VHH binders against Probable fructokinase-3. Designs and how they scored, part 4

Target 1, 345 residues: Probable fructokinase-3, of Arabidopsis thaliana (Mouse-ear cress) (q9lne4)
Amino acid sequence: MASSTGEKGLIVSFGEMLIDFVPTVSGVSLSESPGFLKAPGGAPANVAIAVSRLGGRAAFVGKLGDDDFGHMLAGILRKNGVDDQGINFDEGARTALAFVTLRSDGEREFMFYRNPSADMLLRPDELNLELIRSAKVFHYGSISLITEPCRSAHMKAMEVAKEAGALLSYDPNLREPLWPSPEEARTQIMSIWDKADIIKVSDVELEFLTENKTMDDKTAMSLWHPNLKLLLVTLGEKGCTYFTKKFHGSVETFHVDAVDTTGAGDSFVGALLQQIVDDQSVLEDEARLRKVLRFANACGAITTTKKGAIPALPTDIEALSFLKDQKKRQTNLKFSKWCCTASPC

## First folded at step 4 (VHH; framework vhh_7nfr_2)

Design c12 (from n09 with S50Y)
Fold by ESMFold2-Fast, scan of step 4:
Formats: structure tokens, C-alpha cells, sequence
Structure c12 (fold): chain B 345 residues (1-345), chain A 122 residues (1-122)
């Protein structure tokens, strides 16, 4: 067995990758739209690319159609430095597609080519178990729990990763329209809740899972379990709240001119995992955790400044430059404000 | 509306056994971790046990470990606490609670029931 000689830890992201088709014009029905923009997506794939672009080691485990779109998506992963040895192709099923528009009446229209799509047909027996065992962090979402055989593949992958000593990271990434019912979604998500070491939920997901409209620390802690190392609640432009066994608090995000929020949460997760994969003791040190969460918030914020998810994910150089610029601006602002408030008129 | 109704308490001699039940309604019981919490006369609330959604992971306070067993029936929406080798120190009102929050005397739980009195006395 080859000893680790200072190699970066591998982050394996498990789940779906698909193409979203977004109308060129807002406020119209799907049938009224004159055209669509092709946007590669899928939260697990976005996380893998986010890790890789920040200089981390990432692999993707999932299934794509043996079609032009499936090979295009695999190519995007490879181009962004993601290990593709965990990708399977299905000859019969097509690559997942989603058409989503917001009508002028505020109603969302969905049309899915996912009945079943290739990602839903991943079997336990075709998993790259050697790749999964090599993971130092194993990340996953909930779309892969919705139907068989992918649910069984998901459970097998989690078991293998956990037995190999991986830290398990869960972002439920709730997509209610894909589930048979809200009750089924809640039941399946909570059935694996105690298996994860790190869980991130949005405020909307917190309300959904707790069935409580009150957004307080008590509500968040009702989702805590004894083996959980970190619970994160993301609050959009308000930043995030973190909970551990020893401490909890909040970290503000950065004010930017947001163009498109797609992939910001995935960027945040990828940045967090990349920062802790080689030193998990950060999770027990509040000062160090706050610095990591500030970095993750910076990556999420940068992702909102450009259209789409994958094209907007920052490199390590971009993220570090952004943080330097923000510290320099903060220092200049503090000095200016201090002089104005401290100076006697 | 969330409702939790405990039953099965009573007077028992030291070394005896009791089975507590909690009937849950008004929420997706099978989707939530459930716990038992107790309050002894003149004392604060003490967490006793947790059970995960599937019933395959259980956790116990050191004071009851090896003597109490928590279980659930997701078809009947019912939580159980099987209490063996009861001691006078186990005398308390026992409450069924929704959620996963780790609780000691300073913590909180949502949607506690009315409680069921357990008295261990000769």
C-alpha cells in the first residue's frame, strides 16, 4: 500500500449531473419562450468543479446518458480537472434535462426529461468502489435518493465511504417537484440524517424539514444529532449560521452586485470542503472555522457576479484576490470612518 | 397541530419494570428523531434517550444506559421506553419530545406531551 506523502485529500461528490434549459425571455410560459439557454448543472457536479477550480482534488460519481449531452457533461468535468473514473454511461436512458420558467403570474413551470433519466439508473454493482474508498470527504445530495436503483447505489456508496474513514458531507438540495410527495421527501432525507458528519441546509430547507416557520437557533438545533460535527444554515445575502458541539455563531457574507445566484450554495460547499479536507481539526476551532466560512462565503459571493453556475465558480487566485481586495477596502473604510467619528468638529 | 400523548407510568417497586408509550399525531412522525426526557420532583429536566427515524440508532444518558431501551413503531406513530431494573432515582414525570437537539437540564425540546408519572418506591 502506497503511503500518503503529502498528497491532497480526495473529495468525491456523488449524484446527478444534468442540463438546465433556461428561457431567453422571462415572464412567459414554456410554450411561449422563443428559445432556451443551455446551462450544465447538478449540485454534486457543481461542488466537484468548485473544489477542483480552487486547487483541490475532486472526483464525480454518477451516471450519464451515452448520448451527445452525456459526453458533453463528462467533457466539462474533465476540462475542469475532475476525475471521471466514477462516471458510468447508460445506453438506453438519456441524459437528464430540465426546462424551467417563471411565468408572469409568478407560477413556476417545469418540464423534466427524467422518467427515468440515466442518473436515476445508477446501480450498486457498477460503482467504482476503489475510487469511493479513496475519498477523504464523500459529498452527496438527495436527488439520488428518490428512486431505485440509484437509491440503493447511494446507500452503498455512503456505507463504503464511511467504512473507509471518509468524512460524510450532506447538502439535501431539496427539489420538491421531483419527489412523489413532501412527506416522502422529508421521510427519505431524515432517514439518512444521522449518517452525515457535516450538513448544510438553506433557511427554506430548515423550515421544510422542521415544519416550523420560526427561524431561530432552537429550530436549527432540533436537527442536531450526537455524531454531527457541523450544521450550517445558509441565509442568502445574510451569510450563514454554524453549529458545533462546543460553539455556534454567524458569519456575514460579502456585498456584491449579484447577476445570477445559481450555484452559489454549491460554490460555498465546495470551498468549505476544499479548506477542511486535509485538516478536519478546523471543525473544533471556532476562530479557524470562521476563517474557512468567510472564504466559503467569498466563493459563493463571486459565483453570483456571473451568469450560470459552472462558468461563475472561482479559481483559488480569484478567491484570494477578492479577499485581499475586501480586506483592503475594509481597512480604508475603517480608517475613513474612524477619522470622521473621532475628529472634533 | 402537533400532539404527543404519553402513557404507561405508575407505581413500581425498586428492581421492577415499566413500558412507556407515546402516541404521536399531527406531524410526519417517521421523519423525526424522537426522545424521552424526564423531570424529577424539584429538579430540572434531564434528557434520557434519543432514537433516529429508522430505529437503528439509539442513544442513552449514562444514568440509564443498559437499563432502558428506546424503540419506535413508524406504522403506529408510537414511541416506546422500556424501563428495567428501576431505581428510586428514576422517579420522575417522563415526557415524549420531538427533535434531535441534545438536551441536558439547560436545553429545550419542541412539542412535549403532558407527561406520565413514574414512581419507584417500596
Amino acid sequence: as target 1 above (345 residues)
Amino acid sequence: QVQLQESGGGLVQPGGSLRLSCAASGFAFSSYWMSWVRQAPGEGREWVSYINTGGDSTYYADSVKGRFTIARDNVKNTLYLLMDSLKSDDTAVYYCAKGTYYYDSSGHFDYWGQGTQVTVSS
Scores: ipSAE 0.005, ipTM 0.389, lowest interface PAE 10.3, mean pLDDT 86

Design c13 (from n09 with Y59W)
Fold by ESMFold2-Fast, scan of step 4:
Structure c13 (fold): chain B 345 residues (1-345), chain A 122 residues (1-122)
Amino acid sequence: as target 1 above (345 residues)
Amino acid sequence: QVQLQESGGGLVQPGGSLRLSCAASGFAFSSYWMSWVRQAPGEGREWVSSINTGGDSTWYADSVKGRFTIARDNVKNTLYLLMDSLKSDDTAVYYCAKGTYYYDSSGHFDYWGQGTQVTVSS
């Protein structure tokens, strides 16, 4: 809840930030690509920027290489209004890089430069504990759980935030190729499952974590725990399903000409957290939660209309304009249908 | 005031079919998930099926999957349950429920009606 002075609650996002290198030509293998475009990435960083662009207060906690790419990424966070006081630089390790292509046969090829990368070398003793304690919402993913010492830093940051009264938000953001095995991924993700107040999974992640191909309430609720306030299952173009202690439902998304789905889930999460950080009673009011989820779906949809994650994240003005245009189109369609089916007069 | 009124139950032979209806009033029906819950003689309540606000996503208990179909009409504010291949184990009072999950959990559920009796017997 915002104070009477207008101070907004801080959303601290913890984890990785990296550069994705995407081929300049589609349908080729990594070795065949003549060039790559730099796309700054990392789900926690995308969430922080999404919050900031919507007018919220955001900080990022993570580690980057003390190199041109690390400083470039920190600059992007600063340019987008994200507090950088939680950023550390590693003197020896490089900023994480990922190369990814989609072949013409539909297969994805990945090549990761993480041996180890700076983001995985964040230590518990170098955390900005004052910043973490100031969080009203503390958001995180699972890549930071994969290797030590970052895993220990992740666990300490969660504990410090929770002890300070923060709402814990978890988006597993499963990246199977980064894990030693699917079994290790499930084990580590589920080891922190009962710590979170809010959890968002995709339908693919729901199938992975439950090992059940049937999507139903039983499958979703098998992941419920007594202290969870909100479980969200995102369904891509079908929207999202929400579960609470008192109610559950679904909110449809918006039809748009999607050019790049990268960062849509991060945009959704950032919008959700920005809308609830100053009024958590929304989580107990279904009508208000549905409005928040509709706004989050709008932000996710807008993010798919532009290439890349960060460049595609909407401002508050863009999101409100989009919603106004959707309402106007829906009204015009209703008038058109009425006119076409009504008796001539 | 929220009201849910179930109808369409009755006596049917094994292998038969029934269609249950639930007329909803007093709330924005199109804004809520709707569910069917049943209570067999001498047993606790069992969640049967749920449908999202738009009617395009449905979920079923394993015991009824492939035999029952849940549907809704947001213009008429009516929830339906189409029951095929009925078994003696389906004998129960069927209740229409609003907006609350109930499947093998201690979660609360809301329903405001007397239910409709379904008896599967010769």
Scores: ipSAE 0.000, ipTM 0.122, lowest interface PAE 18.8, mean pLDDT 83

Design c14 (from n09 with N52R T53S)
Fold by ESMFold2-Fast, scan of step 4:
Formats: C-alpha cells, structure tokens, sequence
Structure c14 (fold): chain B 345 residues (1-345), chain A 122 residues (1-122)
C-alpha cells in the first residue's frame, strides 16, 4: 500500500516543467511573430497545480536549471500549493524552453529548445523516494522517457510508486519533434503502456499510436490491456470517451468561448485524479464516473477561456460555480420546453 | 496492406508441444502489441496471450499460464506462441491479432490472420 499523511491522498506528478514562449499574434510562423509571451508550462507541472487549485494534495518530482527561470518555476509551484520537496536543480544545464504557435485553426504547434535541458538530466540516485512512496496516485508523461539519465529515473520512480501501492496514471503527452523518430516514440510509449492503471490519450495521440485514422471504439480498445482500469480518449470540444472492463461511453463537454486550449487536457487529468484519489471505487461505478468526467470536462473547458495553462486552471470554487450555473441553465431550458410541448403553462 | 500469416499448427498428442509463428507485414511491427486468440469448435473466441511491442512484458489467460510462452522477433517481424504440455481443451484455431491487447467477448478486433488449426488428440 502507498504511505500517506493527512486526510487527503497525495498525488505525485513526475516529469518536465519548462517555459513556453507563445507568439503575441496567432496564425503566423514563429519567425513572423513580433514578440512572445513567457508562460510557465509542462504537462506534469500543470497537472500538479490543477490538483492543488481544486483543493487536493499535490507534489511535483522533476529537475530544473539552477537559473532564473528554474527558480521562477519552482516559485510558481510553491505559490500554487504544490509540494516542492521532489524538485532538483542542475548546476550545469539550463531550464527547458519551448516555442508554441497557436495556428489559425486553434491547434497548438511546439518547437523545443534543449541542449540538453535540466529536466532530462534527473538521475535515479537523486529521487526523493520517501515522497514517491507516499503517493496514492503517481502521474507521468512521456518526455521524461526520451533520454538518459531521466528515462532511468522515470522507470525507478514508477517502480517505487507501484511497489508502494500507488495508482499509476499515464498521459503520453506526445511531442513528436522531441523524439528521434515516430517509431521510437511509439516503441517507448508502448513499452510502459501495461504498467498504468489509468491512461488518457487525445484523438491525435490515438491516431499516432494505432496508425489508424478511424478514431472509433474499436481503435481505442486495440490499446486496452488486462491491468488497465480506465482508458480515456479526449476529443476536444466533443468531450471524452471512456472505456473500462465493464462499461464504455462518452461525456460531452461545455460550450465556452475558447481563447487558448493550452493546458485543457492537463486540467481534465488533474480534476479526474483529484476526484478519485481517495475513492477508486468510482472507476467501477458508471454513474459516479460520468459525474467525475463531467467535472473534469468543466475544468478543461474553464481552462480554455483564458490565455496560458497555469493562469487559466480553475479553483474548486470556480469549477463548482461553473457547474451550478450550467445546471441552472439546463433546468431553465427544460422548464421552457416542457411548458411549450406538454401542456399549457 | 496489413498481412498476418500464421503457421505451425497440426495434430499433437496430449502432453506434446507445438510452436506457432505469425509472419507480419505492411505495418511497423516493432511498434505494436501483438496477441494470440483462439476459437474452439462451436465456441466463442478466447484471448490466449499478449506481448508488448518491445517484448519485455507478457500476459496470459489463466487456462494457459505456465504452459504457453509468447515471444516476438522484431528483426524478422514474427510473433511466436510456444505451447507446452498441450491438453485436449487447447484444440482450437489460433489467430494472430494486430493492435488488440485485450479481447472482449464481442470478438471486436482490428485485424487478424486466417488462423492455424491445433488439434490435441490421442
């Protein structure tokens, strides 16, 4: 079993944290942009902050540069209530940077700047093993698998968490330009596939991993394995599809005026993990799982209404208020329709 | 373009051994999990075994644990099933399956070959 302190279970998120540089204008190439907005990023860090903002307990395990950017990022984690005892600093390497283009169609395109970056230099011998052992949920992505020594640190952290009884949560968070080849990316991602209890992929990642443009239930189930408790396919504005051993279905998302989709998937994951960390029986109850996924979709939707990832992640108050407003709107709509179609109001 | 061709089946006595092979082409074999599924006469499909893309993780149905070994050769694009201590109940057509890790009772698969017949009889 995983060791934990306090009333709430700890969610440990492992991997990269970096700075995204986003063009000040959309729809142009990076070279054509007149300027860039500096934004903290990294899917594992976004998940940790999402959990914390929703009132959960979160820790981040990773490595940053011993530079102004690294200390800024660590400060952001601390200010957002994330336990920083798993953070290491590399004296030689710099903090990772990424350049992000928001295309005119709303999709994100990434260019990464690493030579090597500090996050790739995390070693197994510098891991905070007591922190990892205390996890009820251990969450990770794929960037930490790309190069040594971080790949070995990633595998060691997964082993320690699993042996301590943690639920393993995997979001591949594919960044194809960081991999030497598409084939190597598929091979490495699939090499740890069966170790996870929960896996979330996007529709783009499902197509990439299966090499099948048909994103139906058949294609998703080709990625199922005997130990998997939940497989999720996120479909952007169409919501998500869920698969378990007993049931499968889809949950719609919410209509919002989307400004920036960055971090919406991370917000969704953080909300899901925060809701199930203390009661995994939700994964065996379709009605309860649907409510959790609706909450996760709400958090993801809210995140799209503001620029950047971290600044846009909702608090528990914001998420609950959003859901109450949506329920009130649905009730009013149903009442109006009932009066018009059933009998005189 | 995807092709899976099974071989190695045949008639064997109880307690005997067989090695099944599946030659794969038309896709990046080393990137996919591969599975063996069988169908006994008059029965539904039964998942037998799965192997991870890199070959380092394997799964087996309870009925075959300790008797069957799944393996792959990513250089030759070939999947194997080594069957030891065969029983009458192992009589079935054995199919190589691409892209399917876990079998549900609906028989919903992405692609599989024509199958190879295994008959265990004394």
Amino acid sequence: as target 1 above (345 residues)
Amino acid sequence: QVQLQESGGGLVQPGGSLRLSCAASGFAFSSYWMSWVRQAPGEGREWVSSIRSGGDSTYYADSVKGRFTIARDNVKNTLYLLMDSLKSDDTAVYYCAKGTYYYDSSGHFDYWGQGTQVTVSS
Scores: ipSAE 0.000, ipTM 0.161, lowest interface PAE 17.2, mean pLDDT 83

Design c15 (from n09 with A28T S31R)
Fold by ESMFold2-Fast, scan of step 4:
Structure c15 (fold): chain B 345 residues (1-345), chain A 122 residues (1-122)
Amino acid sequence: as target 1 above (345 residues)
Amino acid sequence: QVQLQESGGGLVQPGGSLRLSCAASGFTFSRYWMSWVRQAPGEGREWVSSINTGGDSTYYADSVKGRFTIARDNVKNTLYLLMDSLKSDDTAVYYCAKGTYYYDSSGHFDYWGQGTQVTVSS
């Protein structure tokens, strides 16, 4: 770890950043949409910005096109306080694009446009190794494993961070349409499974990786390995389930009027990492871990209340205000006549 | 439908060696971590060893580290445990398990085989 990182530990997030094109109207096919809105995206970039907005120190390592979109995305990272020293630009390839259908329930469907995109052309020899070595937490996903040379860059960055003593955080962030086959996706994801200290999967990803439809502790524990410090299974509106060597349990999330679920998982991860980067003993203390996971659930919930990922990511003030308002709302409702009329008699 | 069939156990003298095998069927063996777990008479289950999907990462309980070697053959759908320098304390029924295990005794596995008895006696 570099002493020049200051008082707060640095969280380095590695991987893709792209532009989502969202139809201006819901419920129509991509070809029927009269127009699209640009929404910056990419799970690793969302995590980096989430950390920064919560008052943490974050850097992004990845590659963008040397085009107007790539420079726009780098500018967004800088504007949100993310260290840009890990960003490379590709002269020949374009910035990655995704076309996204927004359903009336706020859920996203993806159609990716990559041939090849700049993010997949990151080479091992152009990595900022000094930045990676300064990480106290090194976070990554799976899109960077799909094609060379980025797969080799991913493996090198992970090795360098681990050797420097970083905590390795893995969110597979499965995007099945980007993979040549489901079998290749499972093979690549599971090939690096034992390298991580912290792994977060969604319930859909748990079903995909285990090929079991049953959502129980037994299924989740089939993915445990002896060096893993924390396994998290996110359950959308039901919250999350956590597993450690000594304890396991579940933490409920918050009911909100969801507009757009994009980035909620990234917000959750960013909040978790920001809360533990300077005190990893939280992972060995169930009461403290539960409090951190409740905070992470709040950040994820807030992110669903607004369109897009980055614009919806909360500040620490917004997250703390939300938690205070939820406690006040719950207390008021408990003692109101509306609470009594809501119960089935 | 998922089946695990252990073999290779037996009676051996202290300092001896045994090779256990586990034939797996009913699932895509190459996509799952595999483990060995043992249970001595009157004791709880003890995790022994785990191996990742590709066979390039292996993990061992402190009691067997340096003496046991876990291996897999993804072409033959077979898991192995090579046991050297056996001690009387290694006497147990050995079970093949799909998945991995907590270091504590509360490990969770999808499927357990029938087990194979290993007896180390002078």
Scores: ipSAE 0.000, ipTM 0.311, lowest interface PAE 13.7, mean pLDDT 84

